VHH binders against Putative potassium channel regulatory protein sup-10 (sup-10). Designs and how they scored, part 11

Target 1, 283 residues: Putative potassium channel regulatory protein sup-10 (sup-10), of Caenorhabditis elegans (q17374)
Amino acid sequence: WNSKRSFFIPDFLGSGDGTPKSKTESVIEERMEYGRMILLVCNKTCAKHRSDIPLWLKEFNQKKGYQEPETITYYYHTYRQAVSFIDTNETDVFPNLIYFIGVKRVVFNGDVNIREDVNDWIASLDQLILLEPRVYEDLNVILSDTSNCSSKYLLLADRPKCPQPSWSIVARIAQDHGIQPVKIGHPLDGLTHVLLYKRMPYLSEASCHLSVLLYENSYSDFGDDINPLVVSDWITTLLPLEEGSCPALFETYWHPIVDELTELQQIFYSAELEISERNKRPA
Key: E = the ipSAE of ESMFold2; O = the ipSAE of OpenDDE; V2 = 0.75 times the mean of E and O plus 0.25 times the DockQ between their complexes.

## First folded at step 6 (VHH)

Design A06 (from a3 with R54K G55Y T58Y; framework vhh_sonelokimab_d1)
Fold by ESMFold2-Fast, scan of step 6:
Structure A06 (fold): chain B 283 residues (1-283), chain A 125 residues (1-125)
Amino acid sequence: as target 1 above (283 residues)
Amino acid sequence: DVQLVESGGGLVQPGGSLRLSCAASGFTFSNYAVGWFRQAPGKEREFIGAITGKYGSYYYAWSEKGRFTISRDNSKNTLYLQMNSLRPEDTAVYYCAAGRSYYPSLWTEDAYDYWGQGTLVTVSS
């Protein structure tokens, strides 16, 4: 989180001439800092069907296996309070829904009384957020997620001397298939180097080929001139995990050559130490 | 051939207003997310805001505090940025950008496949 962000949220919500903040306003400020919240802006005369929106979101989230975002209802007393959350050019309609995503917000421009429209909007936003490309500093985060069978990842080896202008296209295709694209690569992460170098022999600074690895122990080197149809075809031919089973990412793929075992062990031990030390910040 | 062309930049006094335009050719906005970024001298490129094609939802960077408004005219295939109460720190090259409307990272440059050349806004007396 950007430290300047908290200065905007208190000023934005606290424009009421010294009126003490309500518990709801304090919760809203806290959730804005965490980056995920659906805010329902409503007056005290909200129709009953509009008060069901938090229930609709909860049911939708349960059906999809989501635990976030939380829905918070804010009952406003003045038009000024309502519009302080929304630029007036974004909507003139209340009640209204706002999705807070870190320092950004998305205003729902549909009819909140139509459950299917609300559900479709939330599904679209959750797809956008869940499939956001992430840059992990540490491969352990990805390995932790995959060990719980919770996510599939498409991994890009992010190297300083090898810009990958086609990554956005490949990432978008992965997102279409429910796979989370992630850039991996850290100067101190020897485990990432061992994983990618020993398992993806085409990965080198000289070639600068786009190299990706999927959770199902599959990889490809698309070269410099990426054809989106080739990438899409490759992804769609991959087998999904068997229902109720979850082999660990790289476990079946990670079988070092016997003659190189000592070298790989040294690299793993060095990487583990460096990763462990980097993650142990003072309390 | 996709092109985005910005216009409307120039010199304004602090407290003034400007409206930037971005004309698109070779595609239609209803199929894309379209947005604005800016880059001040010696600084990283910064997200301002975007409109998605699917639901017409608006994304804004909080730091603009309601001073900037994004709109589009699909019939003219043009994106606008209305800038009010301008400050010297708003001095930057302003870029418009377009990408797939379902792309998750609308606040990052990676979300956008097409970029304009930029238009300079200078806020000075």
Scores: ipSAE 0.000, ipTM 0.216, lowest interface PAE 15.0, mean pLDDT 58

Design A07 (from a3 with T52R R54S G56D T58Y; framework vhh_sonelokimab_d1)
Fold by ESMFold2-Fast, scan of step 6:
Structure A07 (fold): chain B 283 residues (1-283), chain A 125 residues (1-125)
Amino acid sequence: as target 1 above (283 residues)
Amino acid sequence: DVQLVESGGGLVQPGGSLRLSCAASGFTFSNYAVGWFRQAPGKEREFIGAIRGSGDSYYYAWSEKGRFTISRDNSKNTLYLQMNSLRPEDTAVYYCAAGRSYYPSLWTEDAYDYWGQGTLVTVSS
């Protein structure tokens, strides 16, 4: 896990005035050493009332004998009006809460093979789902939760060399829960984050709100290079999105590193292209 | 007729400053995200930074580390790149590009529908 895109969560509810605060002691950074990590990102409307992992998830993890769910302590940055195209609703621009469910990697005394795979989170996820069915059950419970969220997002770290079977696992989870994959990345870091979101099943329903969370280390001079300021920029494409509009909006690509897509990936990719072409105007 | 025209390139001494401009015409500039890319001889094209149509989003590649500043003026249909503390390794052809303002992946060439011809920046004594 070499990519550490920061999550900076403003503790604001309906404010017209931002307060900059110190950096978060983020549980996400601590958990990057684990062999796999699953992040559930809720949109602002879903998550604005929660600073902790939901009680039902704590109880579920305790019942399963999993690591205690984490609490996020927030680092805030001044939002110096580096606003994206969609800035009409600050509440929906920034996701308010990240849910984390982590499983410690299996460590064997003197095992060199574990060290070789430590930075391939999605391969570790594949291996553990095959060997530990309860991890799959935990994801199913989380994604089936009706915690007043209209949309649920699953964020996985990925690498260009990620094995094909890892994408089949992602596709299976997405298919089981009606979730669309959205792949985002930066060309210079060699890592891509996969964002899964639950699409609206009907055209007449309220659309999903989905933000692309990108914390980029943008540097601005303070006193002509005296001390560069790190600004966390959020890029936002939050619009009321109808079923299938997200692939067109986010340039969704389901591109495996190997020559051929798996059967499930091909089905999922073809379905997304079809509905994306049909829906061209958000309302 | 859609057109993007870069200007301001040229020869500068190491440690110098330069401001590039990109003039847009033939489309509603404020509806488009615009960005800067560069390509040194024999190297891949590199993303520098981009601004959405609102004019208020600033995204810079981390590798630039505050030496470069991107800005836009929608009233003049113009994109700018301020370059300070220039180094020989900044020698490249600099390209202006325009794409859909709602597009999230502004760091990819695929995000851009229109490209300028490029302007050469040479940093040498």
Scores: ipSAE 0.000, ipTM 0.114, lowest interface PAE 19.1, mean pLDDT 43

Design A12 (from a3 with T58Y Y103F S105K; framework vhh_sonelokimab_d1; at its last look DockQ between E and O 0.01; V2 from the best seeds 0.00; counts 0 for: pae E 3.7 > 2, placed apart)
Fold by OpenDDE, look of step 7:
Structure A12 (fold): chain B 283 residues (1-283), chain A 125 residues (1-125)
Amino acid sequence: as target 1 above (283 residues)
Amino acid sequence: DVQLVESGGGLVQPGGSLRLSCAASGFTFSNYAVGWFRQAPGKEREFIGAITGRGGSYYYAWSEKGRFTISRDNSKNTLYLQMNSLRPEDTAVYYCAAGRSYFPKLWTEDAYDYWGQGTLVTVSS
């Protein structure tokens, strides 16, 4: 319906209602659209920290071999007045560090003077547990596991012709919210292909990107327009309001995952796929 | 009965400003995401912006960034659209809409359950 680009402003930036944004707020907003950042906050001149922190971060990024947008970026803020992204109830000690990703804000709880503490903190935030199913059975288990509303997955796939550089950011966002990111490689083997599209029949094979949220035996496709902030907002809707509760699904956005394929179905559809592929090859 | 009633539309000169209001009734306003759409003559309806049901997050169409501001007053069950620096191409019927707070894609029409009748905004010299 609407193919126009939209942008999302999270609540902690507090500037979506038209109030003037500080420079720092604008920077956060801009960088958080597709990336992540660490903000040094000082209430006075902190020359040493302004030198040390970006250096440590640079070293971290280099060690990890990060490139944009995966690179953790750096910015500095002098705290002199109340701002939306600093909660004085949570942050009363300066200097301090704040990590931003998606709609998430994480305040550093260690000693900003200790390199090891800062590095450990960054490392903890950077951690990504990615499932990489390589065979039919593995993916099948994942799809079937969604019968439990506590088991949530995000399927991501990169295609050479359609790079999705922000996938790692989205994966981390998902992980932070208890959603297990799953990376699917391309091209898919025949049986895995059959599984993917027969159990999720409304997925488009022509789509450039695969970004699919699995929840409560259902799936929803983000399509080709994957914005980390928007995805973050969507993911948060899956968080239970009460412990043990399962958020409701909307049929407009969610489709049921089809039941596991019988052996006969697997054989049949695999054969069909093979025939189709042969027919597409030029004589 | 659920009602959304837009007001504040009218004729305005290019460069002018206008504030639209949407009065909601018949449902718990604070539990819904609310948004603005517009439809120009001969064009498809397009998303302008929305406020999530969580009360703190905003969606905007990229093309409207900086000119249009959405706000809500839950105590008055009212949604607002402040439009600045209006252009002739902003001429359209403006609609307010309300959808359940947990809808993920507020830039789509399908995210909204209720719609107003619309108010006409004409930008002309």
Scores: ipSAE 0.266, ipTM 0.651, lowest interface PAE 1.2, mean pLDDT 87
Fold by ESMFold2, look of step 7:
Structure A12 (fold): chain B 283 residues (1-283), chain A 125 residues (1-125)
Amino acid sequence: as target 1 above (283 residues)
Amino acid sequence: DVQLVESGGGLVQPGGSLRLSCAASGFTFSNYAVGWFRQAPGKEREFIGAITGRGGSYYYAWSEKGRFTISRDNSKNTLYLQMNSLRPEDTAVYYCAAGRSYFPKLWTEDAYDYWGQGTLVTVSS
């Protein structure tokens, strides 16, 4: 189900009804499944830009120390006829640049000939602010902070044994939707483990991944093996368009976060976990 | 009287390192979130990172991962910014700030009640 392209294709790529796609549409679709890209669009020969833009982008990625899939990749398109990924209301001059991430596109609003204008635009698109809770109390506050529908969080983990290589792309997509990405460390200590699974009992304890959207004192588990297109689609599906006065959530997708644990409950459940973990350890 | 005083700025070669300090007085430092911002010539202030007053959780601009490290020492009422692998683009006035804010929005200027006067960092070439 998760691999069926017709459920995750951005609106600006083809019709989704099986009609043939251009090569550029295929490249965009492929790269949005794991990463992000900048497309140089020209309606005539752009020899200088075709030389300059990929070099500037390579240097940007190198300065940031990015590795695939976090790198901003490059592709070139010659505009000769109308295509679904170019809206002439947004792209009134050529050559131009278009940034793609998830189901979103951003058209450049500056001068493609000026390196500083292009670099400043790329830098503005690249900003990602992460929250990394260090103690139980901070995570507990995060879980409780959505009750007035003023805050949205996406809890994410990346670990070597259970990699999610596109996690930073997913985090950027969440941030673009006003959702604060939260990086959770592993292994979970006992109290953090209790907090997560007792306050959010529908999370899969069998999974070594963590991808959980929090909003309106509720959570929705994105599950394992997610990709940026899937995340983009689920965010737009799960979050109501109107944010005022705590808009109703679809109970099919959302589970309530259990009330904050009392001190006695924390002690009891932490002890329960310790006993369970000791019984699993061989001599 | 509340004061935040930045120090440690100066001229550095590309690839070099600097450690900035922000000495705080006139308030209970451990109760405040504290953060670093910078302002390049002709640009608005931009967020670098912050540490909450509760539990010491961190906010970071991920795009600077591996180059900048923020820390606080509550016993010395001091916030630090360790800057490595400096580039000419890092040239800016660096400000520390303190505010009584909860987790979200520590990247916005509105989260902070008190600001230092700034320390200049210049990276040549």
Scores: ipSAE 0.304, ipTM 0.717, lowest interface PAE 3.7, mean pLDDT 81
Fold by ESMFold2-Fast, scan of step 6:
Structure A12 (fold): chain B 283 residues (1-283), chain A 125 residues (1-125)
Amino acid sequence: as target 1 above (283 residues)
Amino acid sequence: DVQLVESGGGLVQPGGSLRLSCAASGFTFSNYAVGWFRQAPGKEREFIGAITGRGGSYYYAWSEKGRFTISRDNSKNTLYLQMNSLRPEDTAVYYCAAGRSYFPKLWTEDAYDYWGQGTLVTVSS
């Protein structure tokens, strides 16, 4: 949550034509717990000239009730709504667009009258680069990469029989904070899988609980019901070192684990060769 | 000589499907990570997805919402992109690329040493 000021939820769910339809605080509260939002913000001057808001921009669909966390929800904020979490100092341009996900905010820095630029911006917000390593060698490359000293995090997604939206919203929150999400799937080779769960029991192999692994023992288990605000707030407390500086503890912790895995794979390979040489029919 | 040749592009109506192919020659395909990028008219290249040469690990842009599927066939030295539920916004030149298997940021152009000439996909009624 915002520790520097009180968090307030908007009083109104706006219409696509810029006219507030109704006061639905409970619906907005439920949505904010689980999702992503783009807010169309308009000050007193802008609100007097509603014709200044492009028609195509007012055509964005709005829904009541629960939405999938992946769905961007659109709200209209006017000068009549005194909402403290909407900081007008974020932009001096009106009308304008502000994207919210958890505690993260992104202000549109283009011209809202240029439809193509707005569409490109929204598309960029919807982009999620996902890494899904299938073998030890690829996982090791990902986790050992210090070339850009960017934070690397293991995101244990819900298993195929579990709710899929849980891992994807966490992945988007991580990426929005400059953290690369990595999805660990069951197709990983058996030795890699066994070693990871043995050394990192916070990776829930048998559970539908979502776990996010950050370096050594920096992790959190949000269970089946994740709140984007809680996840976002947690991630901001774990932001990486200054750009160009790599966490030494991560290298110290991870490399011994991959060294052990390499040794186990060599032993396994040697054992298989011995069995092959003795033939399947030793009699 | 290294070559990547894309094919399968063309004109499709909204809601339609296309399968793009990228035929590779002149290098050991299975040792390289290979991926797809697209470039809409007047815009920068965008990452779609990639597959590593060391076991078929995946890197992909989730914004396609399951509409795009990437696959490779090392026996045929070919990379594929299956595109479903196409929209006008998908209109672009689609490029295949091959690069370093040990590069962890395969969503960046800097990861790729070889590029095809591209195949045009136009989604219009």
Scores: ipSAE 0.438, ipTM 0.789, lowest interface PAE 2.1, mean pLDDT 66
ESMFold2 (binder alone), look of step 7: mean pLDDT 82; pTM 0.842

Design A15 (from a3 with T58I R100S T108R; framework vhh_sonelokimab_d1)
Fold by ESMFold2-Fast, scan of step 6:
Structure A15 (fold): chain B 283 residues (1-283), chain A 125 residues (1-125)
Amino acid sequence: as target 1 above (283 residues)
Amino acid sequence: DVQLVESGGGLVQPGGSLRLSCAASGFTFSNYAVGWFRQAPGKEREFIGAITGRGGSIYYAWSEKGRFTISRDNSKNTLYLQMNSLRPEDTAVYYCAAGSSYYPSLWREDAYDYWGQGTLVTVSS
């Protein structure tokens, strides 16, 4: 999705070996919690080549409608750990890029000097939503019900990092409309997504309706906080869902989407475990 | 009125284990995410881990995966922290906290509306 995602690359994290932790590490930790980040990783040898990459990434980000990144130079050695949440052993190719979604990360596996490949990689990751584990459990229950097509489901999307009050308001409005709220995606995904589902048993037939509706709405579209009246009016617009057969909807929309999200979650989970394990092995 | 009461703290030897409990009252426990934080003297408060209202999602601080285990029992309105292989560096006051399960970032202190008074854990060398 084309969103106003955070793109942040800090100026300096140090070389690891004897270099003290900078205030920049606190900013990185905050960005990882509330958005997406691309980190340029460089060793001492790549100094002359680093400046071109941040400038092209800045241009790419602006063209895609993303937030403008800060230019960085992050130096490390494969031997030394820079910070607890960044493993300096993640790559032995320099310069390289790491895409962060919260504490999860993907290392670029290609030639960083090939601009088209990098842009395609970023665009692919930008389109993906990370589900909370409990949402996977809920979606698996929904998908496992092959006997009863009496349910209606909605997928709603909102924009970056909703603080607790905003989420509580959306949840209360959803409950008022008989919709069970479930959070989809990490707040650091850049987009806030809410899965709302409502079970509607029908009297005389097993025909059901599953709607996937992604309303590209920004946090700013609701003002300083999510406005209950605006969200309520929007949900009311969604409630008259289109009619359709349950089997066709599951095959066409739901199953492929869940497969893609599950695949990405497995990739990020595997990457997180690998980094965690390496951080437990001091050089 | 909401109350969170920690228990199980005390003096333990390095390499030992300890289980902390947090008893909740005054709210519907299963509707809230709950977590553990700690603070050593002269240091900032740090996140240990959190568990969502229904227990479907558990989050741990990066450095503490494997040694600490969080669980909850909604029938007893109680949160637990199992701590294994304790080190002198684990010496701190441990706090439990409760916040809306709808909050996106459960590792932030400001995600939590209610806090216990804390229980002291001392790991002697």
Scores: ipSAE 0.000, ipTM 0.119, lowest interface PAE 18.8, mean pLDDT 52

Design A16 (from a3 with T58Y S101K P104V; framework vhh_sonelokimab_d1)
Fold by ESMFold2-Fast, scan of step 6:
Structure A16 (fold): chain B 283 residues (1-283), chain A 125 residues (1-125)
Amino acid sequence: as target 1 above (283 residues)
Amino acid sequence: DVQLVESGGGLVQPGGSLRLSCAASGFTFSNYAVGWFRQAPGKEREFIGAITGRGGSYYYAWSEKGRFTISRDNSKNTLYLQMNSLRPEDTAVYYCAAGRKYYVSLWTEDAYDYWGQGTLVTVSS
């Protein structure tokens, strides 16, 4: 969490004074904003015996192509620090692993020294949480679908450097809200290219433009920040409160597609008129 | 049901003026782009002009050379075409059209979902 959504971590009581937030606790709070984290919990006894688990997790994450800071993160905690992350009903076993997705967590119930079991556990949770958006080539179908209140689309730019797993988490969040996440390939064609280029002409080929949300022939543009919590809040504020309701066209948070296309239609029309006039000019 | 009804057509002499109206019903008029097309016997339908719904942007065919003016009144659900300095070549059936196909150019017939039945304008001495 950032400072507006503080993740509560109790101060240490070792010297009769509250200790300031540790570097480890600050990193955990930062990583929770990017959606996915694996935490290694270790008491005083296991801290004396360095484990290969953090190295295994790093290697596993790198093989999956996950990027910083959205990579699997490992932390050594003393028992005193660990109790702030362990529900009394979860586990008293050390060392142990906890899979976080925001504030949601799953405790590993196997032997942490068996790498195959750890890898299988992580893979199974990734399959439940991460969504690979489908590629969509014909934007006319999407525009047709969004002409009524039944269909909503989140358009994601498909670029090699788009951060994972946060991008897949954003896709899952959209689907959970009844919004269909779809990938738009490069080069961006049709309406998506027009809207993104016109709104964000500084967008490079390597840049990940998070998305354009389409609903009732209107759009809302978020930009390049892929923080899943911020994106989730953005999506939630744009959805109608009642089933079957459509956002009013030209609302504060929604931009009408027709207004964006009007300037381009005028440009193309002017070009066609100039060409037509030249062709009719007497020799 | 959607309905577009044109009126104001008739016989005028060369150099005269005429104002056409198109009354819309059955849909939220202000959310639709609306335009005028015309078709002379044995000729292709040609674009005259269009107005976006709330954007207030105007499109005109080069061939009219400022003789025609398009306007709309969203409070009356009505589209207008003011025609000045009429010529025999302007003789045609004039059509009103409305559409929300935001991905299609407004000077093409494909941009429009709904069409009126047309009103005949005859320019003759």
Scores: ipSAE 0.000, ipTM 0.155, lowest interface PAE 20.9, mean pLDDT 63

Design P01 (from p2 with D99G E101T D109S E110S; framework vhh_sonelokimab_d1)
Fold by ESMFold2-Fast, scan of step 6:
Structure P01 (fold): chain B 283 residues (1-283), chain A 126 residues (1-126)
Amino acid sequence: as target 1 above (283 residues)
Amino acid sequence: DVQLVESGGGLVQPGGSLRLSCAASGFTFSSYAVGWFRQAPGKEREFIGAISWDSGDTYYAVSEKGRFTISRDNSKNTLYLQMNSLRPEDTAVYYCAAGSTPYLGWRYSSAEYDYWGQGTLVTVSS
């Protein structure tokens, strides 16, 4: 994690007053249209601010029929990153990890719930749909712009009782680029985090940075009694993968991973749709 | 004026094939994800398949994988559904729909589609 680089975070997410900036509203609105939101959390002390839901976001949620949270809590970090939490009942539980939060639509109820704690965030990773072509193209542009590419993480998640993500593809990327993959056991859910990184002799500010987190089910832990906060600290401090040709990496290896995850999501959606149809039948 | 107009429906024998078309107008078709749904008599509307703006990504309902193929021609502003090995259970009104973005995501939920065609009837019988 290169926290020293100037990294653009939307002013809306980093604002102390909770008022959205017009130029960032469309980006956040677009992500919510896909049912996704990105949560960035740093391993440091953060300032905290609680705000009511902005009017534009309330109107967007009403238009889409989404269930609304009452308030949003913003966390601000010295590295100019922000985090949104919605309704937490835990005190002193602040993850120092990068998560991708999905807004899940429950097909049989038509309701959408926003996740708020670590267990809910991990469950929300089962709804990962962030790797759309636009996100991939934007990531390629960011990675090819050496001034902005040092802090990008791609997080893939597999649902319990599903086929595993393509470990063979991750291992192939590692071998082809001299990268050392690391498997980390998740003590709560039996999930294994797969991390892809390259050890550099020294840090290059001119190189593209990429770290990949891939969740998969496993009976094996990385070690005994691993604390999730310790695991998250390791994730945020990984040595960067630095390459001159970031688009070639994504074109060669990333599309097959995206295809596999797309098929998994289709299988789950079909199962949820069948349940929804049964529940809507006349009593 | 956004319009989606389906065509190509009709009567076909079991085991036969049919190709449906959906002509789009009033919006930049090439900038949106589009999909097909159907509604059988006495049943709810169900998802068939969807395709992203550039044809780079497709989703299909699991039960239809291998029999139905979705494709698009952005130069003609047209969406297609190729249906093979048709069964009497495929009898339905078929609808095309346009999402609000170029990408799929949850576009296979009917609630994620902003524009709908009027439908074309497909009858599979002897």
Scores: ipSAE 0.000, ipTM 0.110, lowest interface PAE 20.4, mean pLDDT 45

Design P02 (from p2 with E101T D109T E110S; framework vhh_sonelokimab_d1)
Fold by ESMFold2-Fast, scan of step 6:
Structure P02 (fold): chain B 283 residues (1-283), chain A 126 residues (1-126)
Amino acid sequence: as target 1 above (283 residues)
Amino acid sequence: DVQLVESGGGLVQPGGSLRLSCAASGFTFSSYAVGWFRQAPGKEREFIGAISWDSGDTYYAVSEKGRFTISRDNSKNTLYLQMNSLRPEDTAVYYCAADSTPYLGWRYTSAEYDYWGQGTLVTVSS
């Protein structure tokens, strides 16, 4: 793959180069609200649509108290760059894999004054996880980042026509990296095809709430335009990781799939029950 | 212990063909993506191509597509590189490498491969 550095997406050069060293760079810290973190997953280029957010997602976000970004243009611009990173070649076996990279400061290569509208866009976001256009570190290094609880996780989107690794190879990789695989679905969101990988030793160290936003694009023909408009559908699920956050629903996710779990997954299920029980204990 | 052992290198005439083999032991070969790199004297290691653990997908550097073919035999824990229409600029030490994170997509840099062989020298000259 031939990934280029972007003004909107930082270039990640291993553990030794994680901080801005150039005086021509500007660092803008993300504004965060509790309970919302956006992950973008897509293997195709997406077109901008100002009114294209599905009604069910707006209603879902309102019920959960999540805020909508004000500037969809920059949201999709960042998304397109992330899509370009994921869609590395036509023969990629796993184009929908995402890494939970700890919450990052947005780094700009150049003068911030040239891109004042980007500052407004950043300020409008609750939380943003950026997909790096270039990664030199393996999964183990990313997951060992202890600065944020999301660095303990690996998300694998399980979609039709997207090849996925077998559970045997997943279990091996999970064991090698100290990751426990999880297959989840959220009853209210209709999601059934999400694989979440997380490190068991670190789950009790942080009580953070993660929202996973999955994107599946569709193509439509628009008038006499020979280039079809790409319309996005958004899917969201919530993983309760904090005290008092829907532990019964979390337990329900495990019960329907326990018969399909490997020995490694059954160990993880037992640990999740313990975490759920701890969440019910008085402070 | 993990080991990758290349063989099949040697002297070949321009326009000739050569087949390299890489024998793997000490790990579950069939669970890894594997590939070939080469290093000419005084140069960095460059990517040639890679093959998925199930042989379902292959990826080549643009300059090598059509002359080189990668294949594997999981029953023999062996990776192959078939090289055709060899040129003097193909002279290099050829390395096989294994990637434990094939679900991250294709790897093009040597730093991202977990296991390496010792290399086998290919010399293309008259």
Scores: ipSAE 0.000, ipTM 0.113, lowest interface PAE 19.6, mean pLDDT 44

